# Ledger of designs, part 2: VHH binders against Rho GTPase-activating protein gacW (gacW)

Target 1, 182 residues: Rho GTPase-activating protein gacW (gacW), of Dictyostelium discoideum (Social amoeba) (q54g18r699to880)
Amino acid sequence: VTLTDKAQINASTIELPPLVSRSIDLLMEQGISSVGIFRTCASATALKKIKTRFEAGEDIDLKAENVDVDTVAGVLKSYFRELPNPIFPENLHEYFFQAMRQSSNEEIIQSLKDIIDQLSPLECKMIKKLFHLLHLISLEKDVNMMSPENIAICWAPTFFRSFASELLPINSFMIVNYFDIF

## First folded at step 1 (VHH)

Design a12 (framework vhh_6qgx_2)
Fold by ESMFold2-Fast, scan of step 1:
Structure a12 (fold): chain B 182 residues (1-182), chain A 123 residues (1-123)
Amino acid sequence: as target 1 above (182 residues)
Amino acid sequence: QVQLVESGGGLVQAGGSLRLSCAASGFTFSDYAMAWFRRAPGKEREFVAAITSSGGSTFYTDSVKGRFTISRDHAKNTVSLQMNSLRPEDTAVYYCAAQRLWFGSTPSEYDYWGQGTRVTVSA
């Protein structure tokens, strides 16, 4: 049983997988001002080690173990990358393209809210918490060098898999307009 | 031969306006995201504004939001930066930059650069 399987099983409880919740919490505390967060590559062996321990059901205190910010960021991104279906699956991509063609920001925001409503309760909770982190990182762009657009470059391939470059602008819009959308 | 040629720079009084233009040649303009960067005296290049290859989305650094507008004209192969309510701190050399598939706010992400056009805003 993998971490992905456990996340799917617990959808009805609206309980985040420990890897997701603990990673986001650490990054909100220690990572928002880290230069190049999500862009800087962590050690593949360090990422695999931490991921394997979470998958084994270990009760990992990332802060007590002094796991470095880039490793935690890498583990969080790898979780979403390795989901059987991307968090924004192909059947929703047409709606993202339709949202991008709306004539007003209010209409784009409403379209995005409608798309997010298509996700499961667990997926909605995960993506809301994740985009909150991404929004906070974007506010510190002069320190961390991670603008909304740079964050979108790092995350769009993980969120969409297909059409990542075409969906880059809407991903950036979602990061900026977090409070209006989520 | 790929070229980006900026124009429209000059001396302007605080509160005034300038329109910068960048003429692109030697590549398929419609495939490229375009951006403006600036370098103030004694400082490094900083991001100002970007527009996607389709023109459907625009991005601005916080200090210019509401004052500057980036636009593009595919028929003329140009990108423009309309600068309103100019401030002395906007004084810099402004550079046009192009990136084929992806765009970013970091200079190293851009494939092609213009030579720059100077903007001086007097107090």
Scores: ipSAE 0.000, ipTM 0.116, lowest interface PAE 15.6, mean pLDDT 83

Design a13 (framework vhh_6qgx_2)
Fold by ESMFold2-Fast, scan of step 1:
Structure a13 (fold): chain B 182 residues (1-182), chain A 122 residues (1-122)
Amino acid sequence: as target 1 above (182 residues)
Amino acid sequence: QVQLVESGGGLVQAGGSLRLSCAASGRTFSSYAMAWFRRAPGKEREFVAAISWSGGSTFYTDSVKGRFTISRDHAKNTVSLQMNSLRPEDTAVYYCAAKTYWLGSEDDYDYWGQGTRVTVSA
């Protein structure tokens, strides 16, 4: 079972997996202005080591251990990429295409809200926190070189699998319009 | 669990109007996306219109856009299709359908009504 599945099954109060919550918290503190965040490749060895320790249930303080920002970003992206089912389930991908075909921004926003409301409470908490981070990174694009489009290029394969290129515009839209959607 | 019952079908002259209603029963109606499909004699079933669980998003097939309006009333657990400027080619049996997830196309819907017949005379 995944960390997401374990949290849903075992917790009476829904908590984010520690890998997700601690990675996002560190990136919000230290990663927002990092050049090429999510685009720059981390050491595969360092990434696997940290990921394995989280999966073993270790209480990892990423800040105290001075874990590299790109390693933390890589761990977070790897977590979502390797979920057995994508965070946006494949059966919902058609609805993202339909959202893109709407004629007004207000209609696109409402369609996206309707899609998100179909996710579990834990999945909703995870994607809301993740897109908050992605939105904040996009605001610093002149420093970090990560526009909404560049962020979408890095994350679309994780969210949409084989439809990554086709759904890239809606992914970018969601990053820009975070406060209207989430 | 969810039962769908259509009403409002009948015979109408070209250029006329007709309002179809779908009454849904079940504890999960408010979380369902709702749609109308139709099947003309000798043809495949085709998508007509859909409305999201919240009622905030609607989707129409091109041939009815601007003429038909889908709406829902959460208090009455009903979905309606207002059909204006009817044409002979709109003649079909109209089906109400429901799905837990939002849907705007002819996808695999979870629940279907029995259908209501609409005949538009030339």
Scores: ipSAE 0.000, ipTM 0.126, lowest interface PAE 15.0, mean pLDDT 81

Design a14 (framework vhh_6qgx_2)
Fold by ESMFold2-Fast, scan of step 1:
Structure a14 (fold): chain B 182 residues (1-182), chain A 123 residues (1-123)
Amino acid sequence: as target 1 above (182 residues)
Amino acid sequence: QVQLVESGGGLVQAGGSLRLSCAASGFTFSRYAMAWFRRAPGKEREFVAAISYSGGSTFYTDSVKGRFTISRDHAKNTVSLQMNSLRPEDTAVYYCAADRPFYSGSLDAYEYWGQGTRVTVSA
């Protein structure tokens, strides 16, 4: 008999932090075709202003306030960069490397699903929504110039707190195979 | 209270098979990922195989993939390593280890270790 930490928590009752949910929603609506999304730097001043207001508990409507796409992308990435522990901490890295050495895509996918199942319910909900956004961005790579590989270059250091090049193809695989993994 | 006890080691000829077992007690076995490590004479400890707490994922070092199979039995609180097509280079002391998943986060570093069981493969 398998015991799952997520079993007792209904995903529909978990609310994401407003910074995360509202940023992803805006980027899904307005950011998918933005050239160099997540690679292009936002104004540090603009990013800090929005981030500070979210941290103060303000009810920010990013669309009504016409916040630019790069600022929203920067705020979202900053949130994950500044988590006390990275979403994929170092003690999971060996499992990711072993997963990628499996003989078939089916085995790799199942291994990645099991690694993600080690995360908390909130972390699982956040990462599922975030990778959905990253997958959609990758589909528009001819317009936005953000292939799965380019997205991995921007996001892997934040997800893993590591610049190890071996993590890049793992992150890219997860973006491409979003519907099979998440 | 927490204890990991390995068994099944011994002397075997190249091409033979051995099954190692690790009996776990004193903790909630079903919530822990389990792994096998080995240390050959004069070498450092190296990873061999791991199995997730659900049993749904297994991981192997390249040199043993296709020859070794890791499995777990929740009813018996055991993790096993079936070693087939053994080679002299597989000669080592084999250790059972446990990593705990956290409800609020990821797996911890290996928290519990067994005493080891010796495997010798003659040419």
Scores: ipSAE 0.000, ipTM 0.265, lowest interface PAE 11.9, mean pLDDT 83

Design a15 (framework vhh_6qgx_2)
Fold by ESMFold2-Fast, scan of step 1:
Structure a15 (fold): chain B 182 residues (1-182), chain A 125 residues (1-125)
Amino acid sequence: as target 1 above (182 residues)
Amino acid sequence: QVQLVESGGGLVQAGGSLRLSCAASGRTFSDYAMAWFRRAPGKEREFVAAISWSGGSTFYTDSVKGRFTISRDHAKNTVSLQMNSLRPEDTAVYYCAAGGLDEFYSWTEADFGSWGQGTRVTVSA
């Protein structure tokens, strides 16, 4: 199945976990220009409490409760970090190395599309919305200090585990080329 | 992964000061949070202080807050721990560690992939 087919299916039927969807929505509204977003540490107590409330099924309005953007960013990142299986399964990591070795940007983009197409519809929807957020943050790098490379540094361990440092360039590439890949 | 070399340990009297330094390999230094841990004889390693990759965030265990200061020098690829008002209970082998994510709120040994050999600090009464 193609990226277009996946996007169509995801748009019509799949709902993201509230923790993921509400965190991304708040960060798109309030977090895009926040200095050091995702890199700045949140309060451990605040992060744990918000995460636990989402996990208990509580209907949290992050905006109405005026939750700190760094706390929301920390909650979102913690969710992906603590997944039982990484959002990019370890068996796909070799394909990211192969994508990096392609000779043209067009070939790298196609390889990445092929990798994403191997994810479940829910995983595809989550990663697409997440990278949209990361892309928007990277556009404001002059105010937020978060270049694609800096975003990649803080997210690569979550995406690629032990291969985080080796796959930093492809992570950065995906942030920059969001509209061509997702 | 980063190679780490520690220096600055020694014998000092209570109330004195020491500065520990940790030299890290290459530009990979800038990708990692850096931390200091310590191990007293017969005890497990415990967290002391950490600094984010940018140097913008610092973290300390409660017993050293206000006495110890962690800093990093990006040009020299070093992290330093300035230890003031030292107490006999600060006596330990001090370890430099690299890795972790600077968004971690709890700094445990498992958060760090690279470790130095350790430098001994003895604080006499």
Scores: ipSAE 0.000, ipTM 0.168, lowest interface PAE 12.1, mean pLDDT 82

Design a16 (framework vhh_6qgx_2)
Fold by ESMFold2-Fast, scan of step 1:
Structure a16 (fold): chain B 182 residues (1-182), chain A 121 residues (1-121)
Amino acid sequence: as target 1 above (182 residues)
Amino acid sequence: QVQLVESGGGLVQAGGSLRLSCAASGFTFDDYAMAWFRRAPGKEREFVAAISGSGGSTFYTDSVKGRFTISRDHAKNTVSLQMNSLRPEDTAVYYCATDLWGYSEAPYDYWGQGTRVTVSA
């Protein structure tokens, strides 16, 4: 299932898929200080149950149902992993390499903005909200043990696939410089 | 189909060494990062180490940095974890995993069955 298959879009607004919006909202509230967030694994059974319900079209109140942080983190990561088209389409991956070659941070930031502008409005909203969460987690690295580099190792394969290793530095850069890029 | 098979676990005394291996099949091995996680009795799984698809980048949790070394053999499609200066706190079941794009019902992608490491005091 693509992003458009999961989201409701209209002429005046764009709504994120409930799985994405509900998961990120809960993690911003309860997950920021969780040790090893995105690195620590949830129960396979618990994750599959929640993911399956969202994919069946439920809008789950994760807080009301007391779903644990690691299960929510796993559901969110699984969603992006399973997208038919990567959130950063493969044809844009070469532009991340070009961004890394820029000689100043301002040029890198502008190159990243140009890449994000290539995404659909829905994809742009999703990635902005996701990186906001990743940025907030990185600010609490002394308590959660998830530095920008640690977050990048957890997410780079999902974002960049075969280029995950080469693009780890730019992934970390995007997490750190969230407010300048998004 | 993706399959990960761990081996190399066992009983070792504190200060000793073990080498864990994970044989990977069913995907383009060199394109994806491989990671080792562990789960101690009564605890959730935690990240231990990761290696990029190219093998050019490695990452470790602070508690194992300098003691453990992750590596991969591109010809044999294996990822290994060399564990030196083992401590009782390293006692856990060790799992290899991949964040494999486009396939899986696993929480964070495909996981092996694990290999048990016991470090005696």
Scores: ipSAE 0.000, ipTM 0.143, lowest interface PAE 15.2, mean pLDDT 80

Design b01 (framework vhh_7b18_3)
Fold by ESMFold2-Fast, scan of step 1:
Structure b01 (fold): chain B 182 residues (1-182), chain A 119 residues (1-119)
Amino acid sequence: as target 1 above (182 residues)
Amino acid sequence: QVQLVETGGGLVQPGGSLRLSCAASGFTFSDYYMGWARQVPGKGLEWVSYIYSGGSTEYQDSVKGRFTISRDNAKSTVYLQMNSLKPEDTAVYYCARDYDFWSGYPDYWGQGTQVTVSS
């Protein structure tokens, strides 16, 4: 077993935080066609209440409790925003900029895969599942009004904790090319 | 410390216009996304518009085509031009600086300015 194979095995057996896995699962079922998903603001009180219950270790069934789609979306985004380090920390940003300067899409894709491979197994598992959701949302843009560009605008500050303009097209490229990158 | 001060609210007739201003201080204004959110009576806080440091903008569907967000980095000011106002636009409008505008947990808010659209 190589180090790469061991990392892949570890990623396959790692459980995502319940907040992350249950939020994504609900949004895949109910949120894909929701107009303005991730753009529409949830009730601050409702969002904080649900988030606090997850953090307290409660076994929350979001579907059984009929939690509002925008509240679930807000909880998920808040989780990533409040990570001690962003999913794509500042030391990786130059690699993202270099990746986008490649001459072919194949080279850009490979460079992005190389960057993602630097993340921990848990981070890789989370981001793969999250970008799958974002990709599915982008496919329904004529219904939900959330293009890859609009999703990138909502999520790039959370992923990178940076407002560098170069990050917006990188994030949208990753959403569009989900199956080639992840 | 970070401060955001909104002005320009008031009473206006349906179909009228108002221009809101937000004066920012205590941070490097040009480095941040800025936005406007509103608290509608009987509803939670809802995002109206945001503007990226480079000038890219996004609008909530209900205000698209009627509201225009803009910024003046030299003056550290964000503006919201509101045209064709409707009674449904009645709210307290807040200027916000946030890493996550969509969560409803902005890192800094202004005190808000009241906009009332009625006859």
Scores: ipSAE 0.000, ipTM 0.206, lowest interface PAE 10.9, mean pLDDT 82

Design b02 (framework vhh_7b18_3)
Fold by ESMFold2-Fast, scan of step 1:
Structure b02 (fold): chain B 182 residues (1-182), chain A 121 residues (1-121)
Amino acid sequence: as target 1 above (182 residues)
Amino acid sequence: QVQLVETGGGLVQPGGSLRLSCAASGFTFSSYEMGWARQVPGKGLEWVSYISSGGSTEYQDSVKGRFTISRDNAKSTVYLQMNSLKPEDTAVYYCAKDLYDILTGYSFDYWGQGTQVTVSS
């Protein structure tokens, strides 16, 4: 298929990679209250095994196979970490910084929406579903110990491929304000 | 006990090259992602590069095309080949077992002692 064919596909017809969709679905069901979700290390061997099977196109039922929550979380994070281009590449970082300098939450939200609209339709669909999961996890912070700030620590380096500390409050703002931004 | 020992830093002129090494012990090296971060005087910590257990690599934009990360699982060592060095690359370089912990300072056990790189005439 061509770039023109891809451009004509709207968000409602785009299917997420099975690794992404099935991992998020399992974590929505079983991972929300898991202590240290995304921060707790998975077995590297188990993670590699599951990731390799998804990459080979296997039809994996993570729930039926009783795959560990931390392994699923690790597989999902590894997918985004290993993308050829990060979801939020360097050339977008200044726009994020500018967005956060706005005086009202309404203006910050609109600016962030404008940045996200620059992503491809597939990237937009993936990030919307992922931030929905991250938002739900943050709501259970008293149980799981994963505040928006702690989630940002785990995910910002993956999303931005940068350890700039200024990106942490941006990522946590997006998690908190999921319903207004996505 | 996790130990990371960085070596290979030094003083070089702009345009020069250095190869950093990080010898790891106390964990199953081949199972972990490894990376490099640097402490730039006055700027704080910034991530430089990482390499997955499977060999996939990523770089900060400012070092792409100039730096190359690699690993030798048999020697439990990760390397950073630095070419076309610039004055702005002057920093203490740290090897890390888990890159997201660098930002938080969560565990200094994941950090080595560091190795100083100075790029100056």
Scores: ipSAE 0.006, ipTM 0.201, lowest interface PAE 10.2, mean pLDDT 82

Design b03 (framework vhh_7b18_3)
Fold by ESMFold2-Fast, scan of step 1:
Structure b03 (fold): chain B 182 residues (1-182), chain A 121 residues (1-121)
Amino acid sequence: as target 1 above (182 residues)
Amino acid sequence: QVQLVETGGGLVQPGGSLRLSCAASGFTVSSNYMGWARQVPGKGLEWVSYIDSGGSTEYQDSVKGRFTISRDNAKSTVYLQMNSLKPEDTAVYYCARGDYYDSSGYPFDYWGQGTQVTVSS
């Protein structure tokens, strides 16, 4: 199933936080082929500095300032990790377990669509854009060494918190099957 | 740049030993919670061992007494000494960094590329 008409209308007009939209845009342009993207940690000092500037409302042009790809990746991951509730709320995690138990790809895809339909318009727009980036990175795995499984390992703790290890396969599935799910 | 790079994996017979190394750069190993996790084919990711900033260690029950985690702060390297290896230890092994152990049970926010360990007769 799809989002409600009201949620779909709101999603078309909603603006992503600049930290999220600008980080993803830079990574789509410069980060796709970067070895170990999201797995390689940024300098803690560099990451904190750029993140603090975004949080202060600065209009940061990441490309013009030549911000390191791993710093941008770290800032993006840190943003999602620090959300008060994970981007996939804890009350939905049981449904990811149920999705994993389905026997056909079509059933898993439909279960995931049903879960996504429960997100707010902003959450849905952010997660769709994020998974598009993760999908593109996974296509370059022979260059960047970031298979869907390796990306899932880096992101599952952020998405699923305490269920990270158990939900690794469904996270990987979502990265591979981006166009069928989102 | 900050990186976690695992080495030391390979093919070994049951009862054999391997030493995994994790070369960390861009942060201070002694200031962080460091550990090893593994992904067995067809199963989820499972934690294996960790060492905290004070040097205290913990192990998954299935590896306790057989595996030893250690670190060399001067070399920014974390090790996993694996003895008495069993076929069920076959997995991709990941080095991981964490700042804290949060109440949700998630100890690590960064993982390395992984190194394959195959235990086969």
Scores: ipSAE 0.006, ipTM 0.289, lowest interface PAE 9.9, mean pLDDT 81

Design b04 (framework vhh_7b18_3)
Fold by ESMFold2-Fast, scan of step 1:
Structure b04 (fold): chain B 182 residues (1-182), chain A 118 residues (1-118)
Amino acid sequence: as target 1 above (182 residues)
Amino acid sequence: QVQLVETGGGLVQPGGSLRLSCAASGFTFDDYAMGWARQVPGKGLEWVSYIYSGGSTEYQDSVKGRFTISRDNAKSTVYLQMNSLKPEDTAVYYCAKGPDYEWLLDYWGQGTQVTVSS
């Protein structure tokens, strides 16, 4: 019931944090075919420098400054890792496990949609844009070596703050079925 | 640019031993905690062991007493000595690095397959 009400919120009035929106935009343009995107480690110094500048409110043009793709990917992942509450907090984990126990893909998809609808409007807008990027990366797996499973290894611990083994196939399922879920 | 390269995986019989190595490059190795995680076939990821920059270690309960993590800062290498291997240890093992302030691993290597079978 409440999930249906939340789905009606117009996300067009909500602005994503510049770190998130600009990082995703650069990665959509330049990072989709990058080998090992999100898996390869950026320079810690470069990552911390860019992150600190965003946190200071600087108007950073990542493309004009030729910021390395892996640095941008690292900054984006670091943002989600360091959120006070993870995007998929512990109280939702049992619902994810229950969703995956359904007997049909249609039922799994609907259950996942219902879980996503429980997030705040800002969280919904962020995660929809992020999973769109992850989906596009997964389509180029023969070039970038980042299958949905490999992306899940990089991202599931950040999304859920858990290494529970069942979360990896859930994350990869959501990446593959982006258009049906988000 | 920055890389974590795992070696030492292979096929071993139950009760056997393997030593995994992870060669790190492209970052200041001494400043970071390092760890091992594994992906069990058909299941998912679980962390295995963690070693802080200061040398303190942590282990998953199922491997405690059988596995030993260590590091050689001069060689920028982390190791996992695996003894008394069981069929349930069959997995792809990933080397990863994390910040010293938390146990969570941020970046992953390519992985190395360990198969424990008769």
Scores: ipSAE 0.005, ipTM 0.292, lowest interface PAE 10.6, mean pLDDT 83

Design b05 (framework vhh_7b18_3)
Fold by ESMFold2-Fast, scan of step 1:
Structure b05 (fold): chain B 182 residues (1-182), chain A 119 residues (1-119)
Amino acid sequence: as target 1 above (182 residues)
Amino acid sequence: QVQLVETGGGLVQPGGSLRLSCAASGFTFSSYWMGWARQVPGKGLEWVSYISSGGDTEYQDSVKGRFTISRDNAKSTVYLQMNSLKPEDTAVYYCATDEYYSGEWFDPWGQGTQVTVSS
């Protein structure tokens, strides 16, 4: 999958927050086959400690410190949950509902591409990398027990905040069709 | 600590009914969506139904018209009324939520409740 010219150019000049990039990298390496990834929760104490250290600007090597995958998954979700505005803000929700009403997969895909193109370059880069991880997890569903629907359960409230239950099907669709959308 | 405790499962014949309950604690229940997912023994988990904080509901196509999700905010409990049960509904049923508290996100699994539909 290739981004639009504008998104591709902007993405090359923007670095992801270390919390986001390092968490996703660890989960791609160690978390893809973890049973119930994103659905099971690690110790609240462990999540707070790692999150606080990232927020303080510490240079954390998650792999060298042997941080468990569920803690890393929790830290990553917490980051998106705490964004001042959700990654898919309320002004975009009408477009997601319009996408769901389209009659063909090709039309739904194009509508979703148009929505993604409205995100900031940083948000676009983050969401592309995140959905790549979610797609890879979904491919191992027979091992990790995390289907696209199960992943959508875990992430929709974080992505949308409002109308999360109503937007579960489109979130699941985006996980499955990652390469056509992003 | 967030806790979800599922109850109400059991053995029922095809065409029968069961009502599942999920008692939630450790978060502001009324502010968050609740849902049910099920796992066939030895296989993957699948979404069944959701209810928003505002009471809007959604259902997986295979259970529409047969299952009804509801919530009681005073009791911090979500329910799944299952009617016209089929052998294909045999699974462990789990309730789920996404609660944000004190800067932490978590969605802990309960132990689930077993539903067996067999004659």
Scores: ipSAE 0.000, ipTM 0.226, lowest interface PAE 10.9, mean pLDDT 81

Design b06 (framework vhh_7b18_3)
Fold by ESMFold2-Fast, scan of step 1:
Structure b06 (fold): chain B 182 residues (1-182), chain A 118 residues (1-118)
Amino acid sequence: as target 1 above (182 residues)
Amino acid sequence: QVQLVETGGGLVQPGGSLRLSCAASGFTFSSYAMGWARQVPGKGLEWVSYIYSGGDTEYQDSVKGRFTISRDNAKSTVYLQMNSLKPEDTAVYYCARVSDEWYGMDVWGQGTQVTVSS
């Protein structure tokens, strides 16, 4: 890849919700090698307390408060699961099925790029950062026991809600091929 | 403060070798992809190589088979082993951290000069 200058580092005025940005930042720092990350159940009461405080607009420093990695992972997943519409809404599911039916990886990648381009700028920023985290976790699978397939099992119901089991292969593909898609 | 410090540049003859080192501080090194880019006077930056947090690598076609990127997470250091150097490899080499919010480089070192000439 050829870069023309350092200004190609894209700075945006779009701010991620603090719950999302701070959770991903902590998991990037402390969670990448955690065994069973996103699969291990957090305390329901601890999860609810942190979520409630973010929803109240509190300026929470997850690291300073020593919040447990599994609690942070649970908070992040819960945020996406509880969105009014899933991040990949049902009207996009046909395009995911079409992508899965392509004959070449290059065609699958292009189809996925076209789907991502249909999301709002905020949704694009959130999903790009989230899939970067999921990709990094998958690279450490021999330590954390979380393959792309295992991550997809944890996340597909949250991303798609409907047809989650049928869409596991494309979700796994997106985790593996993060740098080609996002 | 986040900082990247490159060392190892110098003058070599064509066919020679150099190893560049980049010492990182101020962030969780193991969580970030790292890379090298190069710039010749009057030209844009050219991406050379990436190394991802899990150890996977990629190379620009012009350096493939000649350059090897590696990392030592315990030392927070990324390396670029450059073999079979050519005059066209003459450039300022920059170490960079890959952004987790934008696919691109968000922290750069000061650069180290590599000159390949007879």
Scores: ipSAE 0.000, ipTM 0.087, lowest interface PAE 20.5, mean pLDDT 81

